# VH-VL binders against Uncharacterized protein C1F7.10, part 6

Target 1, 238 residues: Uncharacterized protein C1F7.10, of Schizosaccharomyces pombe (q09921)
Amino acid sequence: MIRILVINPNSTVQMTESVKSVLDDCTPPNVQLEYLTCPPEGPKAIECVSDGVRSAAVLMKYFEDHPPQVDAFLVSCYSDHPLVTTLRETYRKPCTGIMQASILTALSLGRKVSVVTTTKRYEPLLTDGIHAMGISDSVFAGIASTGLAPLELDSKPRAEVDALLARTALRAVNEMGADVICLGCAGMTHMAHVLEKAVGPNIPIIDGTKAGVELLASLVRMNLFTSKQGVYQAVGSD

## First folded at step 24 (VH-VL)

Design R1 (from M3 with heavy chain Q106E)
Fold by OpenDDE, fold request of step 26:
Structure R1 (fold): chain C 238 residues (1-238), chain A 124 residues (1-124), chain B 107 residues (1-107)
Amino acid sequence: as target 1 above (238 residues)
Amino acid sequence: QMQLVQSGAEVKKPGASVKLSCKASGYTFTSYWMHWVRQAPGQRLEWMGEIDPSGGSTYYNEKFKSRVTITVDKSASTAYMELSSLRSEDTAVYYCARGGYDMFTEYLRPFDYWGQGTLVTVSS
Amino acid sequence: NFMLTQPPSVSVSPGKTARITCRGDNIGSKSVHWYQQRPGQAPVLVMYYDSDRPSGIPERFSGSNSGNTATLTISGVEAGDEADYYCQVWDSSTDHVFGTGTKVTVL
């Protein structure tokens, strides 16, 4: 049995429950998922880099007091969250974030990857995070967003939002040249069908949460581990 | 369509407690957080605390943490705020306001809907 | 403690532009929201996430946030814009914080 700890770096339980509702229905064979919400000492949301740093610190302290009994870590935040790097440095166990997992998965399927998001606010941060992975613009088509303001997602009719998502997905493919699309946040899992319907059967849609679980499971099955040479040279206790 | 309706004005003596209510309608009560914000006469808005009705999680302003309790009745889509050990400086208009966590942006929501406010007067 | 500072008052003639500032340490890295409060009324959200307008808020209202200062700009000021305006942010250490408030007077 492969044990994967799915970590919500926010202290908001709502996010954990959302992720759980998705993954519990599609857990791979011989995989057991455990879920961890950031302790209440951590931030309720990750709205800036400093929030991420605080989140990582709180969680790492938590792990000192509660050593994780798992085979891999999934950080459930679609960003270049510092917890990913910190966990990789501390443990030999495989670790990835859902953004990283989605991008790597996408690049296994196509040559031009776009991330579709609901709002524009996330575009700069996601772009920076993806570039930080060493992903060049030769394979990164860019971020496509609906152009809606965040509250409009809540107030507008679902049909209208879906239509905009569909249009955004098509833009990613037809204008940006994407041949693979990644969902831009964990919250978009239920919207995947809208994108799939819009772009057709030839464009894979990647859910980073699902991709993360599968990737980690595969790494564990292959008896692979986080490199301890270079950036993650520091070794902690597993 | 979306409304927050608060309970009526209160007059209390120092040392007493007051419990205010805020009834929500027009949206899924458990999908958003309820905040309490007060405003003393001629003063700025002051955040007191919040509750996530879905799980019951609460956060409080440290200034009020020892005296404030926020609860919900999900069946009634109503949030409550109880403030104990009242002082004259607690005289203020108290507002409930809708907020929450945006699952898409992963940011906290602004307070997009407010109750009409409840005046609490603390007088000896 | 994270604090937000606003000018106590801003006076503006009808048709002119009012600028209300909100100062806080590295506020540019945070999401700033703005609320309008007319006398005897509850606050109303007029700007959120720095520059997004809620439905019903006219285009005369705009917002920006950079460095240590967020700004709510009201162009073509009307008599109805006379109100108190509050900025607000969420901070991971102090949670939700409101500014000191600015009274906008239309001359």
Scores: ipSAE 0.800, ipTM 0.915, lowest interface PAE 0.7, mean pLDDT 95
Fold by OpenDDE, last read:
Structure R1 (fold): chain C 238 residues (1-238), chain A 124 residues (1-124), chain B 107 residues (1-107)
Amino acid sequence: as target 1 above (238 residues)
Amino acid sequence: QMQLVQSGAEVKKPGASVKLSCKASGYTFTSYWMHWVRQAPGQRLEWMGEIDPSGGSTYYNEKFKSRVTITVDKSASTAYMELSSLRSEDTAVYYCARGGYDMFTEYLRPFDYWGQGTLVTVSS
Amino acid sequence: NFMLTQPPSVSVSPGKTARITCRGDNIGSKSVHWYQQRPGQAPVLVMYYDSDRPSGIPERFSGSNSGNTATLTISGVEAGDEADYYCQVWDSSTDHVFGTGTKVTVL
């Protein structure tokens, strides 16, 4: 049995439950998922880089006091969250974030990747995070957002939001040249069908949460581990 | 359509406790957090605490943490705020306000709906 | 202990532009919300996440946030805009924080 710890870097339990509701229905064979919500000392939300740093610090302290008994780590935040790098430095166990997993998976399936998001607010941060992966604009089509203000996602009729998502997905494909689309946050899993219906059967839609679990499972099955020479060479606990 | 209706004005003596209510309507009560914010006469708004009705998780302003208790009755879509050991400086209008966590942006929501406010007067 | 500082008052003539500032250390990295409170009334959200307008808020209202200062701008000020305005942010250390408030007077 492969044990994967799915980490919510927010101290908000609501987010953990949301991720759990998705993954529990699609857990790969011979994989057991465990879930961790950031301790209450951590931030309720990640709204800036410093929040991410604080989150990572709190979680690393937690792991110091509670050594993880798992085979891999999934950081459930669609961003270049510092916890990913920190875990890779600290442990030999494979670790990835859902953003990284989605992009790597996408690049295994196509040559031009777009990230579709519900709001434009994350466009600069996500773009920077993806570039930090060494992904150039030659294979990154960019971020496509609905243009909706955040509260409009809640106040507008579901049908209207879906229509905008569909149009956004089509824009990613027809205007930005994407041949693969990544969902821009963990909360968009239930929206995947809207994008799939819009863009047709030839465009893969990647859920970073699902992709992360599968990627980590494969790494564990291959008996692979995080490199301990180079950037992650620091001595780990396992 | 969305509305927060608060309980009526209260007059209390120092050392007493007060429990205010905020009834929500027009939206799914458990999908949003409820906040309490007070405003003393001529003073700025002051955040007191919050509750997530779905799980019951609470966060409090450190200033009030020892004296404030926020609860909910999900069946009644009502949030409560109890403030104990009342002092004269607790005289203020107390507001409930809707907030929460946005699953898509992963941000905390602004306070987009407010109750009408409840005046609490603490006097000997 | 994160703090938000606003000017205590801003006076503006009808039809002119009012600018209300909210100062905080590196506030530009935070999401700033603004609330309008008319005398004897509850606060009303008029701007959120720096520059987004809630439904029903006129386009005369706009917001910006950079560096250490967020600004709520009200163009074409009307008598009905006379109110107290509060900025607000969430900080991971201090949680929700309101500004000191600005009284906007329409002359």
Scores: ipSAE 0.799, ipTM 0.915, lowest interface PAE 0.7, mean pLDDT 95
Fold by ESMFold2, fold request of step 26:
Structure R1 (fold): chain C 238 residues (1-238), chain A 124 residues (1-124), chain B 107 residues (1-107)
Amino acid sequence: as target 1 above (238 residues)
Amino acid sequence: QMQLVQSGAEVKKPGASVKLSCKASGYTFTSYWMHWVRQAPGQRLEWMGEIDPSGGSTYYNEKFKSRVTITVDKSASTAYMELSSLRSEDTAVYYCARGGYDMFTEYLRPFDYWGQGTLVTVSS
Amino acid sequence: NFMLTQPPSVSVSPGKTARITCRGDNIGSKSVHWYQQRPGQAPVLVMYYDSDRPSGIPERFSGSNSGNTATLTISGVEAGDEADYYCQVWDSSTDHVFGTGTKVTVL
């Protein structure tokens, strides 16, 4: 039984419940998912780089007091979240984030990946995060955002919101040259079907939480581990 | 039509407690958080705390944390704020305001709807 | 702890442009919201996430945020725009913070 800890790095339980509702429908066989919400002293949202740093600090203190007994870690935040590399430094067991897992999966399936996300506010941070993985524009088509005014759309029918998401995905394919799409935040995980219908059967749509679970399960089954030769060498091993 | 209707003005003595109510209508009460914000005469707005009605999770401004309690009655779509050990400096207009975590953007919402305000006067 | 500072007042002639600043350390990394408050009334949201307008707010209201300064801009100022204006940010260390407030006077 492969135990994967799915970590919501903010303290908002509603976000953890949303991720759990998606993953409970599709957990792989012989995998047990465990869920952790950042303790309440941590940030209730991750809106900038410093929020990520604060959430990682709270979570690492939590793990000092509550040593994790799992086979792998998934950081459920679509970002370049510092918890990923901190867990890799601390533990030998595999660790990734949902942004990283989605991009790696996409590059196995298509030539040009685009990320579809909700707000333009994500575009610079996500672009920087993807480039920080060493992913060049030769295989990255860019971020497509809905351009929504979110409060004004909160009262709109779900079908109207879905239509806007569908048009965004079509722009990623038809204007930006993407042949594979990643969902650009955890809050979009239930909408993969909407995008699949919009772009047709020849464009894969990747959910980073599902991709992350499957990738980590595969790494564990292959008896692979986080490298301890270089920058992820365990503290105090000298 | 979204609406937040607050309880009426209160006059209290120092050392007493006050419990204010905020009744919500026109939206799904458990889908948004409720915040309490006060404004002393001639001063800026000051956030006091919030509650997520769906699970009862609360967050408080450290300044008030020892004296404030925020609760909800989900069946009445009503939020409450209780402030204890009142001082004359607590004389202010107290507002409830709708906000919360936006699952679509994954950012915190602004305060997009406000109650009419409740004046609490603390005097000897 | 995170602080937001605004000028205490701004005077503007009708039809001209009012600029209301909100200063905070690295506020450009935060989401800035703006509220209008008339005397004796509750605040009303007029701008959120730096530059998004709520429904019912005229297009002459706009916002920007970069570096250490966020700005609410009201073009074509009307007498009805005379009010106190507050910026607001959520900061993960200090939680929700309001600015010191700016009284806009239309002369």
Scores: ipSAE 0.646, ipTM 0.866, lowest interface PAE 2.0, mean pLDDT 91
Fold by OpenDDE, look of step 25:
Structure R1 (fold): chain C 238 residues (1-238), chain A 124 residues (1-124), chain B 107 residues (1-107)
Amino acid sequence: as target 1 above (238 residues)
Amino acid sequence: QMQLVQSGAEVKKPGASVKLSCKASGYTFTSYWMHWVRQAPGQRLEWMGEIDPSGGSTYYNEKFKSRVTITVDKSASTAYMELSSLRSEDTAVYYCARGGYDMFTEYLRPFDYWGQGTLVTVSS
Amino acid sequence: NFMLTQPPSVSVSPGKTARITCRGDNIGSKSVHWYQQRPGQAPVLVMYYDSDRPSGIPERFSGSNSGNTATLTISGVEAGDEADYYCQVWDSSTDHVFGTGTKVTVL
């Protein structure tokens, strides 16, 4: 049995439950998922870099007091969250974030990757995060957003939202040149079918949460581990 | 369509407790957080606390933490705020407001719907 | 404690532009929301996440946030815009914080 700890870096339980809902019916065989919500000492949301840092610190302290007994770590935040790097420094166990997992998965399937997200506010942040992975614009097509304001996703008619999602996905493919699309947040999982229908059967749509679990499971099956030779050699536990 | 309806005005003596209610309708009660915000006469808005109806998690302004209790009745789609050890300075209009966690942005939501407010007067 | 400071009052003639500032340390890294409160009424969300408008809010309302200052701008001010305006942010240390409020008077 492969044990993967899915970490919500927010202290908001609602997010953890949402992630669970995504994975409830798609957990790989012989994989057991454990979920961790950031302790209440951490931030309820990650709205700036400092929130991320605080979140990571709280969680690392938690792990110090509660050593994780899992085979891999998934950080369930579609961002370049510092917890990913910190966990890789601290443990030998495979660790990735859902953004990283989606991108790596995408690059296994295509040559030009776009991330489709709901709001434009994420475009710079996600772009920087992906570039931080060492992914160049030769393979990264960019971020495509619906143009909707955040609350409009809740208040607009579903048909209108879906139409915008469809158009956004098509823009990613037809204008930005993407041959693979990553969902830009966990909240979009239930919207994947809209994108799939819009772009057709030749464009893979990748959910980072699902991709993360599968990737980590595969790494564990291969008996692979986080490298301790280079940047992650600082701490050598587990 | 969506609205928050608060209980009526209260008049209390110093040292007493008051429990206000806020009934939500027009949306899934457990999908959003309920906040309590008060405003003393001529003063700024002041956040008191919040509750996630889905799990019951509560967070309070440190200023009120020792005296305020926020609860919900999910079956009634109603949030409550009880403030104890009332003092004259607690005289204010108390609002409930809908907020929450946005799954698409992973940010906390603004307070997009407010109750009509409940005046609480504390006087000897 | 995180604090938000607003000017106590802003006076503007009809048709002109009102700018309401909200100052806070590194507020540009936070998401700022704005609320309008007319006399005797509950607050109404008029701007969120710095520059997004809720449904029903006219385009003459706009928002920006950078550095230590967020600004709510009301162009073509109308008599109905006379109200108190509050900025608000969430801080991981102090949770939700409202500004000191600005009374906008339409002359």
Scores: ipSAE 0.687, ipTM 0.883, lowest interface PAE 0.8, mean pLDDT 94

